Miniprotein binders against q6w4x9r395to579. Designs and how they scored, part 37

Target 1, 185 residues: q6w4x9r395to579
Amino acid sequence: GHCSLEGGSFVTTFDARPYRFHGTCTYILLQSPQLPEDGALMAVYDKSGVSHSETSLVAVVYLSRQDKIVISQDEVVTNNGEAKWLPYKTRNITVFRQTSTHLQMATSFGLELVVQLRPIFQAYVTVGPQFRGQTRGLCGNFNGDTTDDFTTSMGIAEGTASLFVDSWRAGNCPAALERETDPCS
Key: E = the ipSAE of ESMFold2; O = the ipSAE of OpenDDE; V2 = 0.75 times the mean of E and O plus 0.25 times the DockQ between their complexes.

## First folded at step 5 (miniprotein)

Design R4
Fold by ESMFold2-Fast, scan of step 5:
Structure R4 (fold): chain B 185 residues (1-185), chain A 80 residues (1-80)
Amino acid sequence: as target 1 above (185 residues)
Amino acid sequence: SVEELYEEAKRLFEEGKRLIEEAIKNNDREGIEEGFELLWEALRIFLEIIRLSGDPEYEELAEEVFELIIEAYEFLWKLS
């Protein structure tokens, strides 16, 4: 199954249900018993500028009991807070530059992430057949039925994206942080 | 071998591309989804080739496959 996070906060679920949301928090993109060590994929959204309602994807996070891999729009890859040069490999995960504008995180457990860095930061998630009906989060439940793709963290199927998205907000939202680097700081 | 992997990836890419092009022409969601599976499989193999060889030629091919995947996603979204 394929899930995409594309410019302007557009999401297409594993069952090919598209939607758009507006939010400035960290959201659970994918949780599954198929992910090792309580693994989860998360998406970080922030304001896109002086526009009143626009938000954009700024980072993707893979979190487990062993690893916190962050891939950000400024092309920095960290694991557990330490910057890593690519290619970077752990026991089950390899992060590498696929093209001049794309990074890939390949795993041994049936999850793949491709991140477009430029001109717009975007993410593409692929999961193997073992994930069918076993996923939760913004990418939906991967059961072949789009009508319940808006299943909340409490297990309730919603008809609208707003309640669905809010239910998948991670407990720790990033504080409003200055994303501009101070010249000669 | 890298050559054998390349031939398999190329076959999958050409088959997936054909399915996507036909499905787009016919507004066929199921055909696009089938083509997606082949394109992602081709991409995985090209990425393995890149990992093994480091050859920038294969990076260009992987980028071509990935761009078609993006195009197919955009088309699926329009059909929903």
Scores: ipSAE 0.000, ipTM 0.140, lowest interface PAE 15.0, mean pLDDT 73

Design R5
Fold by ESMFold2-Fast, scan of step 5:
Structure R5 (fold): chain B 185 residues (1-185), chain A 80 residues (1-80)
Amino acid sequence: as target 1 above (185 residues)
Amino acid sequence: SVEELYEEAKRLFEEGKRLIEEAIKNNDREGIEEGFELLMEALRIFTEIIRLSGDPEYFELAIEVYRLIEEAEEFLEKLS
């Protein structure tokens, strides 16, 4: 299945449900028992430079017990806080430059991430069939039914995107004016 | 093949754009929703092409599609 984060706060779930939201936080994009070492994919949003969006994607994070891989719109890739030259390889993950404007994170566990760096920062998530019905987060539940794609972190199906998105916030995100640092920076 | 996927995505993009342009002029919510669905399908196919080829030309096309999707969604919100 495919999930995309485009044009700031525009998201298309694995079951092809499109939605928009407004947010300046780190959000759980994908959690699944199929991800090793309690892995999760996260998306960081901040105030936007894109003309049709108030907030936009600024970084994607893969977090597990072993790794914290951050891919930033500034074209910096870090793992556990240290900058890495590409191609960067761990046991199960390789990050490399796919094109002059795109990075790819390939994994051994059926998750693939493509990040567009220029002209605007966007992310594309691909998961193998083993993830079907076993995903949680902004990318939806991947069960082939779009009517329950807005399932919150508490397991409740919502009719609106706003309650769904807010339920998947990671960390504590006070008002932008009062916060100097991001929890995932 | 990538070329066959591209032709299908381009067809959906062009059709979706025409539907949205006409529906916006007529304040036709249903027509905008139909065009929006075609653009979403075009975007999904472009995402697949990008994954298969890595060619930056297809990323530029995906950006064009997404911009029209944003315009369509903004107009749908104004009609609600």
Scores: ipSAE 0.006, ipTM 0.239, lowest interface PAE 10.3, mean pLDDT 75

Design R6 (at its last look DockQ between E and O 0.01; V2 from the best seeds 0.00; counts 0 for: pae E 14.3 > 1.5, placed apart)
Fold by ESMFold2, look of step 6:
Structure R6 (fold): chain B 185 residues (1-185), chain A 80 residues (1-80)
Amino acid sequence: as target 1 above (185 residues)
Amino acid sequence: SVEELYEEAKRLFEEGKRLIEEAIKNNDREGIEEGFELLFEALRIFLEIIRLSGDPEYFELAIEVYELIWEARRFLEKLS
């Protein structure tokens, strides 16, 4: 399963459903019982242009009962706020610089994250087949059916990306603005 | 299989390392680029093995490949 966060606020789910949104908040990308220690992957979006409605990805966070790993720009920060030199390794997680422009977080539990730092901050999430039907968040539910990928944090399938995205906010943030999910090609 | 992937990644790493070491000695840009391509492929395969097997001992191999990739990158940047 592949989920991507590209070009500012474009998302493609594990079931290949594309959408976009404009919001300034931290959002849940992926929750799953397959992630140890109540793990979750989160995305941080902030303003990126002249208008308030232009936003882009600025950080990706992995959080569990044992770990907090924040990847932004060229830095990795852990639970106690210390910047870490790469490669950074725990028992299950290794974060390393893949290229001069890309960082990679590899895990033993079937999650992989690749972060492009330049020219635009983008993220690519890969999960193993054990995650099928067992994911929640902005990356969708990975069940092979795009019609229910907009399932909210309360388990309600919505028809609009903005209601879906807003349900996965990690705090009291402004509601996302929806421009369109499928522009004319 | 994981064992087949492991043997392929090891072959790529060993050949890539050989090419990088010789290319650095001779200031051979083409040799560095060829070794670089092999090392990235080896790294990608080791990371896939970690995802498939859940065995953290493969992290040590991935780190070794990673360190050599950055040595080669630094040298290639000096030649550019």
Scores: ipSAE 0.005, ipTM 0.145, lowest interface PAE 14.3, mean pLDDT 74
Fold by OpenDDE base, look of step 6:
Structure R6 (fold): chain B 185 residues (1-185), chain A 80 residues (1-80)
Amino acid sequence: as target 1 above (185 residues)
Amino acid sequence: SVEELYEEAKRLFEEGKRLIEEAIKNNDREGIEEGFELLFEALRIFLEIIRLSGDPEYFELAIEVYELIWEARRFLEKLS
């Protein structure tokens, strides 16, 4: 399954459902029992302009009992608040520079993350087949059905992206705005 | 209910905090990890309460839980 965060405010779920939202919070992208140590992948969004519609991804965070790995738009990689030199390796995670503009986080548990640093900060999440039907968050539930991707943290199917996205906030932040994109585009 | 969730989260937080504090005093890695189980569950519940209620009081509690986790993580790194 592939989930993408592109263009500052666009998301494509593991089931290939595209949508757009505008928020300035930290959101859970991926939770799954397949992630060890209560792991979760999160996305940090912030204002990129003066209007409410001018928002962008500014960091990606992997949080577990063992690690808090942050990859930020300024190319700084930290773990538990400490800056790390690349390549950086833990017991089951490796962060390294893939290209001059791309960083990669590789894991031993079926999660891969590629972060494009320039010209736009973007992220690409890949999970193995063992994650099918066992994911939740902004990246959806990876069950092959796009119609139920907007399932909230409470297990409620929402019709709008904003309510769906808001349910996955990791903090007390303003409500998100949404504009659903054409899945055929 | 939010009240029920709060009571559960509070219980988990207090127990987890106790375990971690004792574990730190004793340089007990396993004890810290045991405490993490409770604290992460507490954190999850507090975040859920925040989503449901929007009450900033619970946000402060979530931060407190997270900070304790972070401190414990730092301690673990020093033990390694």
Scores: ipSAE 0.005, ipTM 0.192, lowest interface PAE 11.0, mean pLDDT 87
Fold by ESMFold2-Fast, scan of step 5:
Structure R6 (fold): chain B 185 residues (1-185), chain A 80 residues (1-80)
Amino acid sequence: as target 1 above (185 residues)
Amino acid sequence: SVEELYEEAKRLFEEGKRLIEEAIKNNDREGIEEGFELLFEALRIFLEIIRLSGDPEYFELAIEVYELIWEARRFLEKLS
């Protein structure tokens, strides 16, 4: 299954459910028992360079007990705070330049990340079938049913994207909005 | 090509919009859900065009598709 972060403010879940939000925080994209060493994939959003979004994706982070790999819109790749030249390889992860505008993080555990650097910074997450029904985070639960894709960090299904997104914040940050202005407050 | 993607996305958007608008008039839950499938595909293709081109005009189109999805979701929740 695939999940995408596109157009500055859009997310499409593993069950093909699209939603929008605006935020200035680090958010958990994907947690799963299938990820080794308490691994998690995260997205950093900040004030936008994209003309039609208040905020946009600025970095993607893979965090485990062993590694903190950060891929930034500035085309810098770090692990545990140290800049790395590509291709960069660990025991189970390789980060390399797939094309002049795309970086790929390939893993041995069924997770693939492709980051587009230009013309717009965007991310694409692919997971193998072993992840079906075993994912949590902004990318949804990958169970083939869109009715529960807005499952919060406390296991509650929500009807709105803003409550869902706020539950997946990985820091002390302001609440996210579904669009630039909240129509009802 | 971007032109082929645009024509397909526009076709899906117009058909999905037609289904959603008619389903809302008739309080037709199934019709709204059918319309969602077309709108989701139209949105996916507009986002693909943005990925390929970076052209800011397509952001407005993607937002318009999403706003209709959001409006229809709110209506569907009131219906359940």
Scores: ipSAE 0.216, ipTM 0.624, lowest interface PAE 4.2, mean pLDDT 80
ESMFold2 (binder alone), look of step 6: mean pLDDT 83; pTM 0.797

Design R7
Fold by ESMFold2-Fast, scan of step 5:
Structure R7 (fold): chain B 185 residues (1-185), chain A 80 residues (1-80)
Amino acid sequence: as target 1 above (185 residues)
Amino acid sequence: SVEELYEEAKRLFEEGKRLIEEAIKNNDREGIFEGIILLYEALWIFREIAELSGDPEYEELFEEVMELIREATEFIRKLS
């Protein structure tokens, strides 16, 4: 399954349901029991200033008990707050430059992340078949049915994107993202 | 006006689509990126029109543009 975060605040779920939202927070993209060490993939959105978009993706975060890997639009990769030179490898995760404009995070557990750095910061999430029906978050249920892709953190299927995305907010968000502030703190 | 916005978005969409098709034939990553930028400009205008008009035809155009952006971006990924 494929999930994409494109053009500011546009999302296409694993079941190919497109939607848009205008949020300036950290959101849970993907939670699954298939992710080791209580892992989760998250997206950080901030105000963009672009006339046709209120918000834009500024960073993608993979968080587990052992790792906090942040890939930012400024082409900085950190783990647990420390900047890393590419290629960067842990036990189960490798982050490397796929092209001059793309970084890839490859894992041993069936998750792949590709981020486009230029001209627009965007993210593409690929998961293996073991994740089918085992995902929750902004990328949806991955169960082959688009009508329940808007399942909230409370397990309720919503008819609108706004209630769905609000339920997947991580942390308290009226504060704008600041360069020096860890967005997942 | 909605009509002027539509004509501008349509122009951007057709130009972006042509650039991407040409760039793919030449394995030209920069050309594909240029086309994608134009597609996003068209996408944002079509979305604005859809919200203003409530006309479902514009929702279909929005979906068409998003799919083309996704395909073009995937092609760039494969060129690496």
Scores: ipSAE 0.000, ipTM 0.111, lowest interface PAE 17.3, mean pLDDT 70

Design R8
Fold by ESMFold2-Fast, scan of step 5:
Structure R8 (fold): chain B 185 residues (1-185), chain A 80 residues (1-80)
Amino acid sequence: as target 1 above (185 residues)
Amino acid sequence: SVEELYEEAKRLFEEGKRLIEEAIKNNDREGIEEGIELLFEALIIFYEIAWLSGDPEYMELAREVTELIREAAEFLEKLS
């Protein structure tokens, strides 16, 4: 399955449900029992310049009991707060520069992440078949049914993206806003 | 309108592809970089159309553009 975070604020779930939101928080993209050491993939959104979106992706984080790997739009990769030279390898995770504009995080447990650094920071998440029906977060539940892709952290299927997105906030930050605003005036 | 945005994005997409194709034949780094910039402009518009229309076809077009950008960027690295 494929999930994408593109164009600053657009998300397409593993079941191919697209949606858009405007928020300035860290959100849980993917939680699964298939991720070792209570692992989770998270996305950080912050304010954007005037463009196609008021907010945009600024970093992707993989957090587990062992690692806190942060890949940010300023092209710095850290683990547990320390900057790392690429290629960076742990027992189960390798981060490397795939092209001058793309980084890849490869894992031994069926998760792959590709990050586009320039000119727009974007992320592409690929998971193996073992994740089917076993994912939670902004990328959806990967069960082959798009009608419940807005399942909140409490297990309730919502009809709107804003309630869904707000339920997956990681930490104390403002609620995400669905806006009818045009690109800057 | 969606139709006007689509025509603009398609024009940028086709121009970017043409420019990259010609630049690759001539090992022209600047031409490839210019083509990539045009592809990114098309990409942003396809995302807006996908959201406005709800039609998954436009997300597939956006992904095709993204793959072309990646391939062009890889070629740039092989030139050096």
Scores: ipSAE 0.005, ipTM 0.238, lowest interface PAE 12.1, mean pLDDT 74

Design R9
Fold by ESMFold2-Fast, scan of step 5:
Structure R9 (fold): chain B 185 residues (1-185), chain A 80 residues (1-80)
Amino acid sequence: as target 1 above (185 residues)
Amino acid sequence: SVEELYEEAKRLFEEGKRLIEEAIKNNDREGIFEGIILLYRALEIFEEIAELSGDPEYEELFEEVLELIREALEFIRKLS
């Protein structure tokens, strides 16, 4: 299955359900028991420079008990906070430059990530058949039914993308504080 | 079979493309999404065929469908 993060803030799930969101945070794209060492794929979104209604993908993170691989729009790849020269290989993961504008993270466990760096930072997630019905996060549940693709972290199927997206926030996000009226305005 | 999968993917690709073209003419956001869904179904099939056959022709078709999806999503963004 394929999941895409394109055009700044557009997402298409593994079951081909398209949606857009306006959140600015780190979000869980993919969690699955098929990922080793409690692995998860995550996306970092920040505000587009022009409008609060626009958000843009700025980094993709693969986090497990062993690794924290960050691929950023600035073409920097880090693992556990240390910058890495490409190609970068661990036991189960290889990050390399596929083309002049694309990086690929290939894994031994059926997950592939392709990141477009230019002209727009975008990400494409591919998972093998072993992931069918065993995924959760912004990329959906990969069960062949689009009607429950907005299943929240609590296991509830929502009719709107906003509640679904908010349920998959990871960590503490400064964006919540920005909703408060500016004390100087 | 690869032949059956190819014909199904081609049908979905042609239908999806027509729906998107018509929806763009009418500034119909929902119609564009409907077309994108068909294109993603074609994309999945072309990927399966490429893995089974190893034939570069199917990899090219996969990229063609993906590019059309990107264009359609960009149009939706502009339509906001």
Scores: ipSAE 0.000, ipTM 0.108, lowest interface PAE 15.8, mean pLDDT 73

Design S1
Fold by ESMFold2-Fast, scan of step 5:
Order: sequence, then structure tokens, then C-alpha cells
Structure S1 (fold): chain B 185 residues (1-185), chain A 91 residues (1-91)
Amino acid sequence: as target 1 above (185 residues)
Amino acid sequence: GSEELFERAKELIDRAIEAARRGDFEEAKRLLDEAFKLIEEAARRGLDEKLIEALREAAKLVREGIEAGNPELILEAKLELYEVYIEVWKR
């Protein structure tokens, strides 16, 4: 399955349901029992500009009991707070420059992450078939049914993206700014 | 609340880093001064000490990078901000 974080604040779930949100927080993208060492993927969103008040992806994090890998829009890769030169390899994870504008995190456990660095920071998550029906977070539940893709952290299927997204916030963050705004498409 | 001050301070530090990276040191210093005020207010209102320490460290690294003309310290400040994001998740 394929999940994408594009255009600053657009998400397409593993079941191909698109949605948009406005938020400035760390969000859980993917949790699954298929991830080793209690692993999870997270996305950090922040304001993209003062004049526009839009939000954008600024970093992607893979966190487990062994690793805390942060890949930032500034092309910095850290693990457990220490900056790493690419290619960077652990037992199960390799981070490398795939192209001049893309970094890739490849894993031994069926998860791949590609980040586009320029012209805008974007992320693409690929999971193997073993993850089917075993994912939770902003990328959805990967069960082949888009009607329950907005399942909150409490297991409730919501009709609105805003309640779904807020349920997957990590830590203390303010309410999403301008969620009620009606922008030009 | 203290969460609002935390987010505003984080935003100001990130903007200060961007200003410093493009060579706008006067704007970076102005943003840092505002960030320090918000950090101290958040501390007074009881925000977690580890979060306060991380924000202070990030802001100090930007200031030191500007004063020393050292872009590596500015990069270290960016790394410290990302650690703040992770600490928020953990809690």
C-alpha cells in the first residue's frame, strides 16, 4: 500500500482516500504490530509562511525502542539526536540519497519511506501486504474500505477529517489554526 | 495556556533559524528576543522543564551561531528543535 503527504497539508491514505488538514503538531502517521521494537512513523507539521498562515510538513520521524531517526526538510538526518552522513545504515534500516532531490529510508520489515526535499518537502510511505488491516494513524487502516479511513485513536470512525487528525496528535499542541477557513481550492 | 506559548516560541525559533540561514541576522535577533520572552513566560506558567530546557538550548545555539558567524551552530539549533518535537510526542 501507498500513503502520501503532499502539497504542504494533503494526505492520501493507504486505501486511497484523500483529505486535507491545517495543523502545527507532531502526528502519528503509522502504527502497526508489524513494526519491530514498538516502531511508529510520525510527521511534524509547522507553519509554512507568515504571510500565508498555511501549514507544511517539516520532518518525518521513525521511532522505536532502538532508533529515533529524524529526516528534515533541511536535508539533515539524525538518529538518537546525532547527525549522520549518508548513506546511513543500522541493522534493519538504511537511509540514502536516491536522487539529488529525494532521500529514501529502506527497511528489512516491509516499510519504505521516500522524502522529496525540493521544491517542497513531501513524503511517500510504502508498506508490504503483511500490513493489510494492521495499520493505524493518519495513513488509515489499509483494509480496502475507504469508509472507515477516518478511524480515530479511540477506534471511532469519524465523518470529518478534523476530528480524525486531532485524535492522532502526539503530545501537547494547540488546536489546529484556521481549520474553519474556506480557502480558494 | 503554556502549550500555546510553547508553540509560539518554537515557531519564532524556527523563523529565526531561517532568517539567520539567509543572512538576515537583524531579523533573526529580533525573533530570538521574542522567543526568549515566551520561553520565560511558559516556564513561569509551569511548562515541563525538559521542554523549556530544549527551547532555551535551541535559541541559545542560534544566538551563538550568529555571534560567532558559525553556520554549524545554527544547524545544531535546528536539530535541537526537532528533538523538542520528539519530546512532545513522547509525552
Scores: ipSAE 0.000, ipTM 0.159, lowest interface PAE 17.1, mean pLDDT 75

Design S10
Fold by ESMFold2-Fast, scan of step 5:
Structure S10 (fold): chain B 185 residues (1-185), chain A 91 residues (1-91)
Amino acid sequence: as target 1 above (185 residues)
Amino acid sequence: GSEELFERAEELIREAIWAALEGDFEEAKRLLDEAFKLIEEAARRGLDEKLIEALREAAKLVREGIEAGNPELIFEAKIELYEVYWEVRKR
């Protein structure tokens, strides 16, 4: 399945449900028992600097028991806080430059991440069929049914994206703001 | 060492969370009991109090979720455990 983080603030889940949110925190994108050592994929969002209401993806993090791989919009790759030259290889994970504007993280366990660095930082997550019905996070539950794609970290199906996104915060950050059409008076 | 005990306790809590989410409450409780024993041993060996508190809170949330039959509390424990591990990885 395919999940995408595009245009700075748009997400399309593994079951192809699109949504948008406004948040400035680290969020869990994907957690699954299929990831070794209880691994998780996370996304860091911050204010875009263009408008106070807009937020954008600034980094993607793969966290497991042994690795904390951070790929940032500044084109810096770190593992456990140390900057790494590409290609960077561990036993199960390889991070390399796929094109002049794209980095790829390939794994031995059915997860693939491609990040677009320019002109806009974006991420594309691909998972193998073994992940079907066994994912949690912003990318949805991958069960073939979009009606429960907004299942929170507490197992509740929500009607709004903002409550769903807030439930997947991985830190003490302010709640995501539901989109407003008009500026505050 | 206390670091090794922390790693094993964290691993047992993770396994307990997955067992509980899959409905295997007996296995989850068994894993939690082992985790609590290791947490107390780590505390006696001088592991940082904040790490001990965080592990206890995560394990407590899993236990409460099992006792209440509430998977939401178990998911909360998962988030708490991720935050603890993230803090440890910051160094």
Scores: ipSAE 0.000, ipTM 0.147, lowest interface PAE 14.5, mean pLDDT 72

Design S11
Fold by ESMFold2-Fast, scan of step 5:
Structure S11 (fold): chain B 185 residues (1-185), chain A 91 residues (1-91)
Amino acid sequence: as target 1 above (185 residues)
Amino acid sequence: GSEELFERAKELIRRAILAAYEGDFEEAKRLLDEAFKLIEEAARRGLDEKLIEALREAAKLVREGIEAGNPELIEIAKYELEWVYFEVERR
């Protein structure tokens, strides 16, 4: 399955359902029992400054109990807060420059990430067939049915993208209540 | 009908994006001018307002990208067009 984050504000799910993404937060792209050590792929969005209503991808994060790999639009790759020279290899993950404008994160567990750096920061997620019906997050549930691709973190299928996207927020992000009562400040 | 105008406007914007990638800004501008004309005609014929606004936004982003020398805006325009096409098919 393929999931893409393109054009600053667009996502296409594993079941090929496209939608627009206008948030400014860290979001869960992909969680699955197929990812080792409670692994998750996340996307960081911020205001782009290009147009009035747009947001843009600024970083992609792979987080597990062993690793926190961050690939940023500034072409900096870190793991657990330390900058890494490419190619960077761990036991199960290799990050390398695929072309002058693209970085790739290859894994031994059926997940592949390609990041376009220029002219616009974009991400492409590929998962093997073992992930079918076993994914959750912004990339959808990969069950071959587009009508339930907006399944929220609470397991409810929504007809609109806005409630779906908000349900997959990770960490502390401005919202009506959270802006006044930040629980982590 | 309005579906024909929509497909023609989308094709003109797609061709404008390709011309801009090749550095042919005069051709891109000509194609955009034609696209804006078709978009306005489609609007008068009652094409869905959300689809019209998305087409206008895509064309504006290509024009702004050319004028500012910013390929990022042109990339965003491409995905605006893909979303509009999907929304029409979905209905």
Scores: ipSAE 0.000, ipTM 0.224, lowest interface PAE 14.1, mean pLDDT 74

Design S12
Fold by ESMFold2-Fast, scan of step 5:
Structure S12 (fold): chain B 185 residues (1-185), chain A 91 residues (1-91)
Amino acid sequence: as target 1 above (185 residues)
Amino acid sequence: GSEELFERAEELIDEAIRAAYLGDFEEAKRLLDEAFKLIEEAARRGLDEKLIEALREAAKLVREGIEAGNPELIEIAKYELEWVYFEVERR
C-alpha cells in the first residue's frame, strides 16, 4: 500500500481516500504492530507563511524505543537529537539521498519512506502486504474499504476529516488557534 | 543534464496542483503553461518519449481538473507524477 502527503496539507490514504486538513501539530501518520520496538511514523505540520498555503508538512519522524529519526524540510536528518550525514545506517534502517531533491528511508520491516525536499516538502509512504488491515493513523487502516478510512484513535469511524485528524494528534500543541478562531469575525 | 528538464517540469506541475487545491487557479494555470514549455523543449531535443508523455498527461489532467472543477482528475495526475519520479530515479 501507498500513502502520500503532498501539496503542503493534502493526504491520500492507503485505500486511496484523499482529504485535506488545516491542523498545526505532530500527528501519528502510521502505527502498526508490524513496526518493531513500538515504532510509529509521524508527520509535523506548521504554518507555511506563503500566500497559497495555510499549513504544510515540515518534517517526518520515525519514533521507536531506540530511535527518533527526524527528516526535516531544511534537509537535516537527526537521530535522538544528533545530526547525521548520509548515508545513515542502523541495524534495520538506512536513510540516504536518492536524488538531489529526494531522501529515502528504507527498512527491513516492510516500511519505505521517500521525502521530496524541493520545490515542496512532500512524503510518500509504502508498506508491504503484511501491513494490510493492521495500520492506524492519518494514512488510514489499509483494509480495502475507503468508507472507514477516517477511523479515530478511539476506533470510531467519522464521516469528516476534522475529528479524524484531531484524534491522531501526538504532541502538546500550542493553543495559539483558540484566540485566532472567532467564527463571528 | 537532460534529466534537469524533467525535474523542473515535475516541480512546476507539483506547484500547480498545490495552487489549484488552494483556489489560486490563475497561478496554477501560469505554472502549467511554464511546465508545457519545458515538456515541449524536451520533446524537441528528442528526450525520453515515455517520460515526456507522462508529464504531458499529468499537466493536461491538472488543467482539465481546474477547468471542469473536478479534483479526481488532479488525483490521477498525482499518480502520473509519482511514476515519473520513480522511473527517472531508477534509470
Scores: ipSAE 0.000, ipTM 0.088, lowest interface PAE 21.3, mean pLDDT 72

Design S13
Fold by ESMFold2-Fast, scan of step 5:
Formats: sequence, C-alpha cells, structure tokens
Structure S13 (fold): chain B 185 residues (1-185), chain A 91 residues (1-91)
Amino acid sequence: as target 1 above (185 residues)
Amino acid sequence: GSEELFERAEELIDEAIRAAYLGDFEEAKRLLDEAFKLIEEAARRGLDEKLIEALREAAKLVREGIEAGNPELIELAKYLLEIVYWEVERR
C-alpha cells in the first residue's frame, strides 16, 4: 500500500482517501504491530513562510526503542541526535541518496520511505501486504474501506479530517482543530 | 479497581511529561514518584503483567529523559503510553 504527503499539507491514505490539514506539530503517520521494537513513522509540520494559515512538512521521523532517524527539509539526516553521512546503515534500516533530489529509507520489515527534498519537501510511504488492516495513524487503517480512514487514536471513525488529525498529535503542541466559526469572534 | 489505578498512573505520567517539557523537572519527578506508587499497587491487585511492564518502562524512560535532558526518550515514553491507552480502551 502507498501513502503520500504532498505539497505543503496534503495526505493520501493507504486506502486512497485524500485530505488536507493545517496543523503545526509532530503527528503519527503509521504505527503497526508489524513494526519492530515499538516502531512508528512520524511527520513534523510547521508554518509556511508566506502565510500563517498554511502549514508544510518539514521532517519525517522513524522512532523505535533503538533509533530516532530524522530526515529534514534541510537535507540533514540524524540518528539519536547525531548527524550521519549517507549511505547510513543500521541492522534493519538503510538511508541513501536515490537521486540528487530524493532520499530513500529501506527496511527489512516491509516499510519503505522515499523523501523528495527539492523543489518541495514531500514523502511517500510504501508498506507490504502484511500491513493490511494492521496500520493506525494519518495514513489510515489500510483495510480497503475509505469510510473509516479517519479513525482517531481512540478508535472512533470521524466524518471530517480535523478531529482525526488532532487525535494523532505526538508532542507538546496544543490541539489544532479547525475553528472557522466562533460565536464570540 | 486495578483499572482505575492504571488510568491514574497513566494520567500522572502524562502530567510528568508536560511538566518536563515546561522545564519544571522537580514537579515532573514528584509526579513520577506518585505514578510508581500507583503502578506497584496495581501490580499487587493483579493487573495484567504486560500493562504493568509498559507503565514501568514508560515512567523509567520519562525519568531518564529528564535526567539526561534527552527529549527523544520522553517522546518514546509518550508513544508507549498511547499504545497502552489504546489496549485499555479496546478491552
């Protein structure tokens, strides 16, 4: 299955449901029992330079009990806070420069990440068939049904993206719910 | 019951994480000490061993993260707590 983070703030889930959000935090993209050592893939979003109403992807993080691999839009790769020269290899993960504008993180456990560095920072997540129905996070549940792709961290299916996205916030940031109408403003 | 002790311990660990991110390390340590007491009481009341181990590991990671000034360990602890919370909700 394929999940994409494109443009500044567009996501397409494993079941091909597209959505957009305006959060500024670290969010869980993918967690699964299929990932070793409590592994999770996360995305960091921050405000765009030209408009505070727009947000953009600035880094992708793979976190487990052994590793915290960060690939950032400034083209720096770190593991556990230490900068790494490419190609960088661990027991189960290899990060390398696929092209002049793309980095790839290949794994032994059925997860692949491709990051476009230029002209716009974007990420593409590929998972093997063993992940079917076994995923949680912004990339959806990979069950072949788009009607429940907005399943929150609490297991509740939402009709809109705002509560779904906010439930997958992973960090000390405040909740980023859409508040288009406020009776007091 | 033991489920109530588990929920309270998880709340205290979340509060400790928030205090640590705000730089209040003394309050974070105080909250972790309270969480450890509840975890031991839950263990005595026969809460599932794997849930108790996950709570102990999360509390340990938060403490280590605070003492070492390592935010990665605090983020890992938050991730583990989210998994444990999900397991409890599914029951």
Scores: ipSAE 0.000, ipTM 0.107, lowest interface PAE 20.1, mean pLDDT 71

